# VHH binders against Uncharacterized protein MJ1408, part 4

Target 1, 350 residues: Uncharacterized protein MJ1408, of Methanocaldococcus jannaschii (q58803)
Amino acid sequence: MSREANPFKKMPTILMPDELMAKALRRGEKVANEMRQKELPWLLKARFVEEHKVRTIASVVADNLQKVIDKTPPVRKLPKFYQEMVEVLVGIDDFKKSMGAFKWASELVRKLGNEYARKIRKARTPQQAGKLRKEFVGRVKSILEQIHPEMAFVAVAREKLKDLPTFKDLPTVVIAGYPNVGKSTLLKKLTGADVEINSYPFTTKGINVGYIGEIQMVDTPGLLDRPLYERNDIELQAILALNYLANLILFIIDASEFCGYTIEEQINLLKEIKDLFKAPIVVAINKIDLVDEERVKEIEEKLKEVGIEEILKISADKDIGLDELKERLKKIAIKEFLKDKDAENKELEC

## First folded at step 11 (VHH; from v3 with Y112F)

Design k5
Fold by ESMFold2, look of step 12:
Structure k5 (fold): chain B 350 residues (1-350), chain A 126 residues (1-126)
Amino acid sequence: as target 1 above (350 residues)
Amino acid sequence: QVQLVESGGGLVQAGGSLRLSCAASGFTFSRYEMAWFRRAPGKEREFVAAISWESGDTFYTDSVKGRFTISRDHAKNTVSLQMNSLRPEDTAVYYCAAEIGWTPDEYLHTSFYDYWGQGTRVTVSA
C-alpha cells in the first residue's frame, strides 16, 4: 500500500507468440530426449516421451504467462499515483483486459496440457501419441495468436511503466517555480547529498528526490516550471497525478527577476499551480540578498492578495532563512500527510 | 547452430585485471539476456553478472559490484566482462550464457539459460 516501490520494475520481458512457442518447443524436445534414454517397451516409451513433452510445453507456456500476472499486481491495488500513471501512459481498461487475457490463456494451456497428457497415456500406437502431441501444440499456437494483441500491448506498457519513479510513503513536498529561481540550489542545501534522479513522463531531466529527515522533497524540472497552456491533455493528466504524491507545494519566487521572469509572470504561474493542486502552498521568496527590503515586502503583499498565507523569505545561496523554512515545511507536510491518511481510513470504513 | 565462445581467461596476480569476451554466432541478441556465470573448484556454477542486450540494464552479484563491469558491443555481437581488483576468490571457470527475455529472480539461476559457452579459466594467484 506504500508509494515506495515501482511495481513495474519487476515485470518480466513479454515474449511474443512465436518467441514463447519456440522456447517451449526447445524445452519440450530436451525433456523428450531425456525420456528416450529410459529402458521401456516401445509403446510405453512413446507414450512416456510424448506425455512429458506435452506437460513440459504446457508448463513453459502457462508459467511464462502466469509470471507476468504474478509480477504485476492488479492495477486497482496499486497506490493511486501508479493507477493514474497507468491511465495516462497506457490506459487502465486495456491494461486490465490484457492481464485477463494472459490469465485466460495460461489457464487454458494448462487445462489442455492435462487433457492431452491423459489422452496420450491411452494411445494405442506411437503414431497416435505423436498425433495427439502435434494437435496439442497446434492448439497452444492458436491460443497464443489469439492473445497476440494483448501480449504486444503489455510489452509496450512495460517499456513505458518500468522506469516510473519510486517514492517512499512519507510526508512529501513538491517544489515548483520557473527555471533558475534557485530550486536546485535550495534542494541541495535543504537535503544535502541525498538527492536521487528519477524518470518521469514528459521531462527529459527526470525528477529529483531528496530528504530532510522523514520529509520527502521532490523537485520537478520540466513539469511545474512553465505555464499550463503549453501542455496537452496527457501532460496535464501526468501533472495532476502529483496530487496523489504532494502533501505540500513549495513555490519558489526569484525576488531579483534574474531568472528571466517578472514577478507578475511568476505569480501567474503560482496561481495556475494553486488552482491545479489540492495541497496547501508555501511560497519562498528567494534571492532576498539581491533586492532591498521594500521590494521583498511588495512581493509579500502581492502574494497575500493571491491568498498565500505561508510566506518565507530566504536566500539559498547565502544560507538565509533556511532553518525556519525546514521547520515550517516539516510541520505542514507532516500535518497534511496525517490528514490525508485519516481521510483514506474513513474512505475504507465506508 | 547457435554458438557462444568465451575468450580472455588466464593467470593474473591478486589486484590485477582481466577482460573476458563472449562472441555469439547463429542468431542475433536483440531480446536476449546475456550472463556470466563462474564455477570455482569443487563448487557449482554461480551467477556473476548479466546484461539485457537491448536496454543495457545490468545486474551483478554482490561480491563483484564495483569491481566487475559487464558490457555489450552491438556491432560485434559480443558481451564483455571487465574484471578489476581481482581476488583469489574469483578463481573459476567463467561461462557465457544466453536466453530470450528477462525474468526477475530466475535470471540468477543456470536453469534459466538454454545456451552456454565452453568456459574460460581465470586463475588469480595470491
Scores: ipSAE 0.664, ipTM 0.885, lowest interface PAE 0.8, mean pLDDT 87
Fold by ESMFold2 at other seeds, look of step 11:
Order: structure tokens, then C-alpha cells, then sequence
Structure k5 (fold): chain B 350 residues (1-350), chain A 126 residues (1-126)
């Protein structure tokens, strides 16, 4: 469910204190004008007008703050991918603290609204009723100013989190390898359709999503395309969130080295990914049509030396080996997906 | 202070196209949700389309998806509704609306918006 829909896309705009107060005052004055049309004795009209203005202002402010809470699922109940992204992009503890501040302020504003409405009903003059309403407004402004840092924090958090990718809850293969090893060509050949482009932190190219039946294929340009040791801690943590998505990693090696990276460099990247990711890895040796068979065997042996057991030999351009690759990817990804679903069910039961 | 002025309404044959514009003034434009609503004869005002001024995120009612396109122009301070493949059922007075901020589900309701234009009439003949 949560993997299929980004839970943060439904967060409302976070208004700042002056914006929220201005909206509340505008709606309060609209209600006041409607109440002034009533034919009531002088003092009763003043009480009626100011009471309804206070109740309207309190409701607009309190409801706005509460809606932010209601439309933001608790972080602890989110899928682990989104929990990790919240930690990376904003910080879970600060996010939780800020939601608490919204709740506190919403409840306090509503309490004050009720208290001041009751005081206004007892006002002895129109001037006293107006003074009480002004005092109420001043207190609401103060409460909003007190939580202004949390409001600003959540506004920034919303901007960062609403563009996180949406993934289907399906067996998922993440494609990795240096640029120009044939990843996008292979994705197109395997899926047979246009890819979906999705945003992901720390890449301007986004990620490309395609499907083989019920298998979700994800190409990660700018993420798993270069040495991970070059990333700062925050970037690396965002990349490693893919652990919670990937059931299988497909690593592409360009046997010809025309991509601009030696086999040694490509294997070094593979080793970094293997060290940092939990999912099993299938390696596809691509562009085998451009090298002799002995070279392919040498690469295969080097891969076995680093612990890779699933190795396929392909040419995406020449449609060599793709049927076997497709079958292998489906088998492993479905197996790992079901294994993860079983572990997930046991965790929920216990 | 805030003013919305619609233009571009008129009479069009079924299958034709029409472009509505809404000129907005008196905003600080950073964070407003802009919307089009319509009122057909004998019916209540209903949501057509919305766009968030800063992000460009768009929303459409199902009956107009693929036919209508809402857009914004920062330089002209306008929001436009390009209406293609018009049907007699699209006949209505079209209203431009605005409110600060976006709230899921609530943006579909007239009560969400405090600022309204006077409306522009669109008639689609069979």
C-alpha cells in the first residue's frame, strides 16, 4: 500500500504564522459581517458578533494544524523505505517533535477559543467584548509564533518528501552499473514499453521504472552508477534506502569496456554494492558480441572469485541471452519478494 | 485587494475549442491554489480543474481529463483553461477561484476558496 503511494503527497500546504492568522481573521470578519445583519439589542449583538468571530478564528487555526497531523501518517507506521528517507532528508526525531507541536498548538487554540467565547458572553459592553476578542487573537498569534520553527521545519520537510518515488508492491529488480554499460537499452528490451520517470534524491535524471509482467524493474541513473565511497553520508544513506525496495540487484558489466571503465573498475563498483546491499545480485555480462569468448570467460571467473553465483552473458543490442535473463530475474525476484513478505508477516504477528 | 477577472468565454460548436483566462492581481503569488469551477443551468457549482501556483501541480475532475488543460503564466500573472473537444454538457458559467494553500480533498469544494471572479459564460451548441 505505502510502497505504491507516497504517503507525503497528501500533506497539505504548511502555512506560516502570519499566513494562517491572516486567513483566520479574514474568515472571522466574514462571519462577523453576517452576524451584524441580525436585528438584536445593542449589547447582545456585540456579544453575538464577537463570540462567533472568536469561534471561527479558533476553528480555522486549530483545524488547519490538525489537518497537517491527520494527513501525515505517523513515521513509525511507514514502510521502512519511507522511514529511512525521512531520517535522511529531515530527521525522524525532529519530524516527530514538530508533529507534537502542531497537536499541542491545535488543542490549546481550541481550548482558548472556548474560554474566550464564554467570557465574551458575559461582556457588559460592546467595548469589553471587542477587547476580549483582541486578547484572544493576541494569544493565538503568540502560540503560532512559539511553534513557528516547527511550522517552518515541516514546510521544508513537505517539500523534500512529497517528490519521493512511488513504487508498486511487487517483486522489484534494481539495475546497477556504470553509465553506458547498456542499462537503459536492456530495460527497454526486457519491458517492451516506455519507462516511467520518477524523482529520487541526489539524481537529476530520476529513476526509470518498467515492468515485466508483475516484476518491477528500476534503473537508477546517477545512484548506482559511480563509486559509492565518493558520496557523503547523507547521500549514501539515501542510496542505501533502496535496500528496503530491492528484492534483486541486476548488475551490468560492459565486457568491451567501451563504457569508459575497465573491468577492474566495474568489478570494484560491484563489490561496493555487494558489501552495502542485502539483496542477492545477478550479474549480466553485456556486449559479448564485441569481445571474444575467452575474454568473457575471464570476466566470469573474476566474478566468481568475488562471490557472484548468478552470471548471465548477453548482448542487449543483438538480443542475445535476453530470454534466459528474463526468466532468471523473474524466478529470483519473486522468490525474494515472497521471502520478504513472509518475514514482514511474522514481524506484524509478533 | 485581491481581484480575479475571467475572460475568453463565448459560443462554440461541439467538438470545438475555447481558451479561458483568469487575470489575478493583489496577491503575493507564492503559495496560492488557483481553480476553475463551473455552474451548469439548474446545477450546483462544481470543480473543474486546479493548479498550485508555485509547484505547477494540476488536478482535474474526471469528465474533463484529456480534454481540458489548466496552466499558469508567471510573467502575465494568469491562469488559463484550454478546453478542447467541447461537448454540450460543458455549457456553464466558468468561475476562477483562489485560496492560500492546498488541502487534499477540500480543494474540490467551493467553501475552500475565499476569492472568486464574476464568471465567464461558455455555450457549446450541438
Amino acid sequence: as target 1 above (350 residues)
Amino acid sequence: QVQLVESGGGLVQAGGSLRLSCAASGFTFSRYEMAWFRRAPGKEREFVAAISWESGDTFYTDSVKGRFTISRDHAKNTVSLQMNSLRPEDTAVYYCAAEIGWTPDEYLHTSFYDYWGQGTRVTVSA
Scores: ipSAE 0.662, ipTM 0.880, lowest interface PAE 0.8, mean pLDDT 87

## First folded at step 13 (VHH)

Design n2 (from v3 with F59Y T61A)
Fold by ESMFold2 at other seeds, fold request of step 14:
Structure n2 (fold): chain B 350 residues (1-350), chain A 126 residues (1-126)
Amino acid sequence: as target 1 above (350 residues)
Amino acid sequence: QVQLVESGGGLVQAGGSLRLSCAASGFTFSRYEMAWFRRAPGKEREFVAAISWESGDTYYADSVKGRFTISRDHAKNTVSLQMNSLRPEDTAVYYCAAEIGWTPDEYLHTSYYDYWGQGTRVTVSA
């Protein structure tokens, strides 16, 4: 299975040039003080102290930069959802170029550290050893300033990406529909008390994640509950990333219209979501306890005209039809999940 | 000169609560990871909790999750550890530590941190 956590939560703090240099100099001086304790002839002590200071500074700087690379997953190896989020929030090419700058700087600092350490071992005076160490430090500062824009870029990217939601690699049902149609009540009834709230771009309400056994249920308040014309292109791209997670869409219709939206308005939203997502759609006609059977049949007929084949009639408040809904969602979501896994395996073979 | 000074230690009965404080001064940057470690008698220092000074992100050892809460106060330059539901095995000297930046996995180890306080003793009686 794929990873079960947001891969960007493991990114280290991205230190700016002055911060990283200060850390390196502090650790270099600590080592230098230890080396000054040794009983050595005057010139040999100077060489020894300066050499170890240079090696320590180089190691602290180079290792810090390399750790950012090592703890950041390559974008192309991420699940498609996270790849799309990197493009939407940051830009994949710029992110990749910035990681390349970290690699370049890390390798150069390490190479210069070795070069200057060797020169210091050949120094003929303590003054020459100190001059070489100062020259090395100046070059490291210059290298860090050269990549300062990339360091700043990655720092901003880290802040944007580390708060993305975590999703398990499980059959996933995304719930959609206007506000007040009963989505939250239904989610709670289907999954029980343990619903997690996660951040998601462009909604202050976050998203709700719950489980029916091994089926991941996702409620999207503020995302799939209003017409698309209210969204700019960036917001829409973030919503479209859900295509990489959703195996099934569960659309909730309020038969009573007490939610404040007519059946026509609710069906228009359904059509928009149908156009956005490749996953099949199951429609649950909710609040059937508040309307007569003729009205429910009218709604069902309209849904069939729109191309909806999977229709269930429920009342979340009265616990009507929920067991059948659970079993139908599970069956379809697992089928679609396995179908997607087969397609992914063929991509890997190619 | 960077200084970390712990306070708030003492004797408390099992099931009780105690709040430790760490006063920080002399730092030139603001993006420090602040941590609590503890050393039980006859044992090595072990990680308890950490907080990123600017972001407020927190991390806890499994043994203290749900019982301890780490927090920071920017105005007072302090980091606090609220310890609830204390157990005799929580008896230790508690140390405040600091280092610039956070690195996964490495923040759990004493060698990650250059700055340390002198410690404050916590005794939890049966």
Scores: ipSAE 0.669, ipTM 0.887, lowest interface PAE 0.8, mean pLDDT 87
Fold by ESMFold2, look of step 14:
Structure n2 (fold): chain B 350 residues (1-350), chain A 126 residues (1-126)
Amino acid sequence: as target 1 above (350 residues)
Amino acid sequence: QVQLVESGGGLVQAGGSLRLSCAASGFTFSRYEMAWFRRAPGKEREFVAAISWESGDTYYADSVKGRFTISRDHAKNTVSLQMNSLRPEDTAVYYCAAEIGWTPDEYLHTSYYDYWGQGTRVTVSA
């Protein structure tokens, strides 16, 4: 499976009004210099030079604004994960309104370019032609200043959105559990390949993405590693966006408690994650090589009391139970992925 | 007022190395795309490499990938092209170019860039 790109990575640089005007004026002057080489009577040459200067300035400005629109996906047509991230990071309504401002300005500049080019073709003197071109430039500068707030907004939005993680449309397992329970070690052993690190809001550690065949594995250090009541509403919205990705949650318990959290604390986090996510949960009791079987049985019984039915006993460090875990994750994640695809298709029929 | 001045060209035997430099002046140091192009005798200018001044992102033509490295030095206001494992086919005049902003797929074209240096000649002997 090909890896799908973050839809915002292809957004061009958003130029500010003075930057875009300067670029347009430079290109207008280059065209003017080329046109001055034509052997024409002085009035016809003045008309020709000023007309092409106006058309070039209009095209540079309008095309630049239009390219931003063309290279920015419509937010409402994106996968829901990206829609939620846009809402959390910048606000969908403001983003949409700003793109509308780009479209309005692009169309208006193009219209004005045509209008002023027509007037310049009929100028009676070189001075009149030059005055019309200067008036056109003033109008374009005013239009760009009018949309300056929207240009600045889109520039900031681009910086925030281009770093969003890229996920394939595959059965997806999200890994959760306290720090030091063995999540990253387990991911590396299960995937056998390099893990890609991607940025994600509200964590400086990024997220780790790896694969077991056609199963996308996602480790979220700093996101699902502490009690949810400690997070503000915006952080919670970023975590909730994972519901649009996760077909299965793999929760890791450290049987030894050497991670620094008691089994009770780990189960309390599990309960919060169970309430947060719609996906089924598989619990892996890790580090079973460091405790006796009676301890593992106690933990398993506590998990069943909480309503967990899928429980695996493993040691990531000792490669114990990993083959069975892989097969169970694949079976459940694929089943849930196909179930979600069927539900999505039925909604579209309505 | 943007000025680009290349240096570092010369004669070198195949398999050798050269380092080209481009001194830039008269620009605000962020938001520019800087690039190297080359023109072999009887050919059109072709893209070699580009670097975003702000982000440091780099792009290479397939023919030079793995052999050439583009880099920047904010303190010296220069962009460099380290050319290793040179081949006779690399013989060309090398030009430094600059333009504000990045646009996907367009940065590969000579028409994207308004600012150009005078070029520095590189000759690779067999």
Scores: ipSAE 0.654, ipTM 0.880, lowest interface PAE 0.9, mean pLDDT 87
Fold by ESMFold2, fold request of step 14:
Structure n2 (fold): chain B 350 residues (1-350), chain A 126 residues (1-126)
Amino acid sequence: as target 1 above (350 residues)
Amino acid sequence: QVQLVESGGGLVQAGGSLRLSCAASGFTFSRYEMAWFRRAPGKEREFVAAISWESGDTYYADSVKGRFTISRDHAKNTVSLQMNSLRPEDTAVYYCAAEIGWTPDEYLHTSYYDYWGQGTRVTVSA
């Protein structure tokens, strides 16, 4: 469903002052040329032409600025994930201030257009009418120059925000674990469909989204597959935004250690993920076909010592334990999703 | 100032392919939305496809999705429309159009664009 699309993909191109003024002047001259074809006395024609030129320029500028406001969702109405991403990528207060500047400029240009159109209707000569239109254009250019910093800010913000991932409002499982523990294989086995790749800050690989019926599965290559000390504060904030998405974390352990990380290293990463996320964690011990049962039991005991209650034993490659895993993920993710919906409804009521 | 020149029109059998090109002069496309529209005999111009020059984002009318591909060539300063699996209903004069900036929903309408080419005729015979 594209109805949960990134709300920022609908933002229009943000034109800079010279670009918007040039467009407005071009449209104004087009209207002026059409009006010059009218059969009118010389002075009335001059008034008519200049009045319509002013009204057209005002409308092009004011409407352009207003469309940016109209097509940009208010930050306070966004899902929390997107609110956090706006703060991380651009800053909510500066974004709101810049939208206020667009509104101020749009309204002022519209007001000046009406004022100058009325003055032009009273012009006593064609030269006076033309002078009034030139004054109007100068004032509009000054207004646009005054908000140029806010226009530039919003243009940069648009580029950053339009590439944010699109998530459906569904029970969501986020997959974590070191590289090569079998995350991608498992995702394909569980979902069966082509995964959708979405951009996400601080990873060039993006995030992979797949589905088990109404359960949204999210794999985060480059994000939740390495220790936190490799992240600066802003990168960590972008990772933490996933808290607003995840109803359940599925952490994958490679029992064989062929992934290149010891069980202790994998458990240390698990502990870091557990501290970052409030969602419950299910651990899948993967590749059990490559180790003996005693080794799996040892890993299970270590996980229980860390406080993990939901542990499943699987082999993604050999299709071992996947049906049970799928059912467990669905049960927990749906339960947690419904809890979050009930909490949101109570907060909105109060 | 801005000049758009279409080329590549002609007569093609149903099921065939044709490539239209739109050459621009007098500006850079950098922040422009480029589009193809068409006008069948007795009809009004309708949207076919668009591409945002800077991002490469593309948009297609439902009637041409999967059959037509719009593309840009930065070196030649051109926009192309590759038309495959042509049908008799694709018979039309095809127009290249341009306007600075992209606005959702508005880019589908002829009134959004100030710059237009002269058109190139495409005829698809049964």
Scores: ipSAE 0.668, ipTM 0.887, lowest interface PAE 0.9, mean pLDDT 87

Design n2 (from v3 with F59Y T61A)
Fold by ESMFold2, look of step 13:
Structure n2 (fold): chain B 350 residues (1-350), chain A 126 residues (1-126)
Amino acid sequence: as target 1 above (350 residues)
Amino acid sequence: QVQLVESGGGLVQAGGSLRLSCAASGFTFSRYEMAWFRRAPGKEREFVAAISWESGDTYYADSVKGRFTISRDHAKNTVSLQMNSLRPEDTAVYYCAAEIGWTPDEYLHTSYYDYWGQGTRVTVSA
């Protein structure tokens, strides 16, 4: 039961000039064959056949181009996460320019279809009618070749955008921490059976989306689990787009260091995540069943020194502390979500 | 010219399985949408499933989700429909169809597709 679909999944296949022209010519010939069955005088039949062929070809081409425009969401009306993804993956200006080219070509093909249909109705011979239709087809081919770069651009853009994850407009918690600290186990324990795996740029593992009631939980394996110096500029931009989703960051620390990273290394990653995101951070100290209470308190004090106010102590494997964590996440994420909504409403009132 | 030939139809008991195959030839492009439609006695053709030849993206009618699986084989130029947990209401002539490109909502309609096979009959007995 999804409340929103990826806005780009409705984009049709972007046909190249030769593909679209072949489809249009095939449909035009089908109509021509139907019209040839009518009993009409020789010249009137020739005019009728060629006129309908031209109108059909024009309609197939122009409607195909217009459907791409109609089925593509206007970027400025998308949630900001998706606006940022369009900029990062394809470029908003080039995307808009290409949609303009589709519109221009669609309108011109319609105009030419009307002009040539009128000329064909005045043809004095069947040969003249056929020549006019051939001229029209040549003009349409030329128009399609002129916008070929924009068609190719939109085709690539569609492939990049159609597999983006679906995010709902809900209070959202983004999970961070080094590999093997227990992020996936915790997500499953908190959300139950409804975890979805979706593609996301720059990770082959995808992202995991799950829910605690109306709270959207997002785990991003391969994105928020290593230091910033390992990221190129485009990866960083995609990570920063998560700021438009996250109302709360849940950072997981492995108290046992069994994950392969020291507490110092884990806290350094936490500090980098804290600098990247505007959202408040809750830290869960995981695997507390594998260390003594003195060690957990030591970690807790180090977290307070770096400014973390919300600290929970858990064991995902042993189901320790999970109910309190769940309630704490809900409270903070809803609070932050409502703050963002209230700020947006005040801006609109001005 | 594009030609589509279905095979694999027959008689099967309810709860059984059957696999349909559609052999495609004469494709001049790679970006075809391939679909299965069916026509029950006295009814119009209805959408069953579709697959994008190049990408492998699949689409299913609600009535067959979880029971039917569409797949393609580029080496053999075939599209297959694996039909499991068959019911008497699945009794129909099944048609393979093709058209270049995919358009949302329109791919569900017979008028979207120019290329059709002649059909293969499936009968599911109670």
Scores: ipSAE 0.696, ipTM 0.904, lowest interface PAE 0.8, mean pLDDT 88
Fold by ESMFold2, fold request of step 14:
Structure n2 (fold): chain B 350 residues (1-350), chain A 126 residues (1-126)
Amino acid sequence: as target 1 above (350 residues)
Amino acid sequence: QVQLVESGGGLVQAGGSLRLSCAASGFTFSRYEMAWFRRAPGKEREFVAAISWESGDTYYADSVKGRFTISRDHAKNTVSLQMNSLRPEDTAVYYCAAEIGWTPDEYLHTSYYDYWGQGTRVTVSA
């Protein structure tokens, strides 16, 4: 799978009908002026000029529409994460239908260009040749106006999709937990100073991406940090797209409750995350320097009751337990990543 | 009718700097890709730099990255090319070009652009 830049950044500018028609007419007139310099009998010259004008206009319009198709990645061949993002941001069915409209228009304009070029070769007067070219132009304008809604849709889609986050095809840990439990501090401590900020749907804070060697760490401010029942279906789908990215979930509990949420509230959020994601969960009980060991044990027992088997005790601020956490995250994320790759390969073989 | 007018060319010693300017008359640059090309003696025009007017996205040939900066000025309706650390190999006639829209890979080629200035000569002496 490609690790490279966002495939939607290769999409060309989507010209509107008047813009594309104006470009085509400009290029057609340029060719017409060049052809007028030929030394030919006046009727043959008129045919020659108008024929080349028609062929040029047809080519400019049809090629422009086809380039949009050619430079737009086929959604079904993208990694599943990107497929879900296209669905959330624009809608896959509408996107496909719009590509179909571009293809239909491109093919029709080429067909008409050939038909009118042949008619112009048979024109009996220069006036007839000019009239045929004007009719062709009128039909091209009509075709472009007919697909104007699809052109506008693709233009909006391009703007939304070209700024999508790019993720490497690496073992990936997604961090979750309420605000102020120490997620950002921990991410910085585990990955160092190299944290990328990326846009993501339905959060103004974006998502933070950092690395521990070849382990991709993703912090999700505004996404996995509060109860999800208040989100509409589209927003929830954007959150669920992280399933295709995450090999492991790291959930952070603030043992001190200074984050502003009780342990019960934090565990309820954990349960929601557990229900949403197929990936295994590691829980880090953070801020253990601010509570006694008996309280940490109580939290640990509650976590085991909800089915959490991987529990670590840390203090990000005091650098307690971070080496053990880092090693555990690497081991599990790599194992789950390789397991997913094996399953993916077997499905392709079938 | 749309016209592009370059200015700022001249003679400069290696290591020096020049600022080229391209002013448009007859239209606003809104959805246009603006580019600089150059033609060295005995060679074909080659891509130097481009800027998408609305977004400000910039593109550079490998040979000029880090030395040249393309920019736009909405108030003056101009595109500029700041050329630093000039080398004798930068000696060329520099042309401003424009075309509506951006297309990957194609924006690097002279045939992509319909609007051209007359060029401004830059000579970099050893």
Scores: ipSAE 0.653, ipTM 0.880, lowest interface PAE 0.9, mean pLDDT 87
Fold by ESMFold2 at other seeds, fold request of step 14:
Structure n2 (fold): chain B 350 residues (1-350), chain A 126 residues (1-126)
Amino acid sequence: as target 1 above (350 residues)
Amino acid sequence: QVQLVESGGGLVQAGGSLRLSCAASGFTFSRYEMAWFRRAPGKEREFVAAISWESGDTYYADSVKGRFTISRDHAKNTVSLQMNSLRPEDTAVYYCAAEIGWTPDEYLHTSYYDYWGQGTRVTVSA
């Protein structure tokens, strides 16, 4: 199996009009200089030189624009996670409009290149051939300036989107809970390896990705570790994109409260996440080695009152309950993953 | 016009290290892709490493990953190639190259780049 890749990492650099025109003119002059070395009658040489200059300029410009289109899959064909991130970060309609502008400009420049090449072949003087080439160059500059806003938009979009994390198409568990409840310790113990750190919008900490066999584990520092009411609507939509990734939520409770948050505060965060995500939730009551069994039972009852049915009692530090947790996570995540694949297939039948 | 001048080549023993430098001048725009290519005796030029001048994004041939590090220094207008754990098969003339922008797959080919240095010879002895 090949590595999954962020489809936006394949996007070429988006050159601005003056950058692209400068590249095209440089390559056109290179070709012109080569053609001037040919032994041809004076008028035929002028026609030949100008024609090849025009064809080269047209090709460089049109191919550059077309490569951006070719290296960017249509938004509607992207996995839902990436579709949502395009909407959140740049706007799907504006992105599609801008790709359309690239297509329009590429086709028009190619058409004009052919038209002007034919006119140059009929030029009666070297001066007429040169004038036609200059006119063609002016038309190309004008076309590029017409789409300059779309070029700038796509350049910004590329920078925002190419840093998005790469996720495998696997059963996925997203880990949530306040800082210092033991999320990072648990992730490392469950996966048995160092986690990968990836960029994600609205957090400088990124996200941590690890694996239990074919189960993808995702920890979200700075995203699902504090009250969501403090987030603006754009930040919430970026967090909601995780719905397209998560097959299961693992919420970690610190039974000892040494994390700095009361059980009530931790359960309030749980309720916010429960409302935000469609995936089922498993709660792990961590650090049970630091509290009385009676306290753990109190926490368990409070969790049942808020509608949590899947509850495990663990200590990541003492390796208590981790085997059962691992098996429960695999079972539920695989079940939900396959359920989502079946629903996706039925939608494609339409 | 972009002009590229390599330096730092020489003779080095296998397992040793060498640092190549490419002095760049004449930049009209800031978004150049800078690359190192090499030509072993009797072979064509092949891609070694690239760095985007503005962003610092780097790319490496599989044969040099983990051993070579490409970097740039905006203050000195230089691109460097730190070569560690050198092997006899690294013997080649090393060339600095530049072109506006980055295009996937195409950046691996000599035809992508219009600007080239004269090359600096690296010889790795057993």
Scores: ipSAE 0.682, ipTM 0.898, lowest interface PAE 0.8, mean pLDDT 87

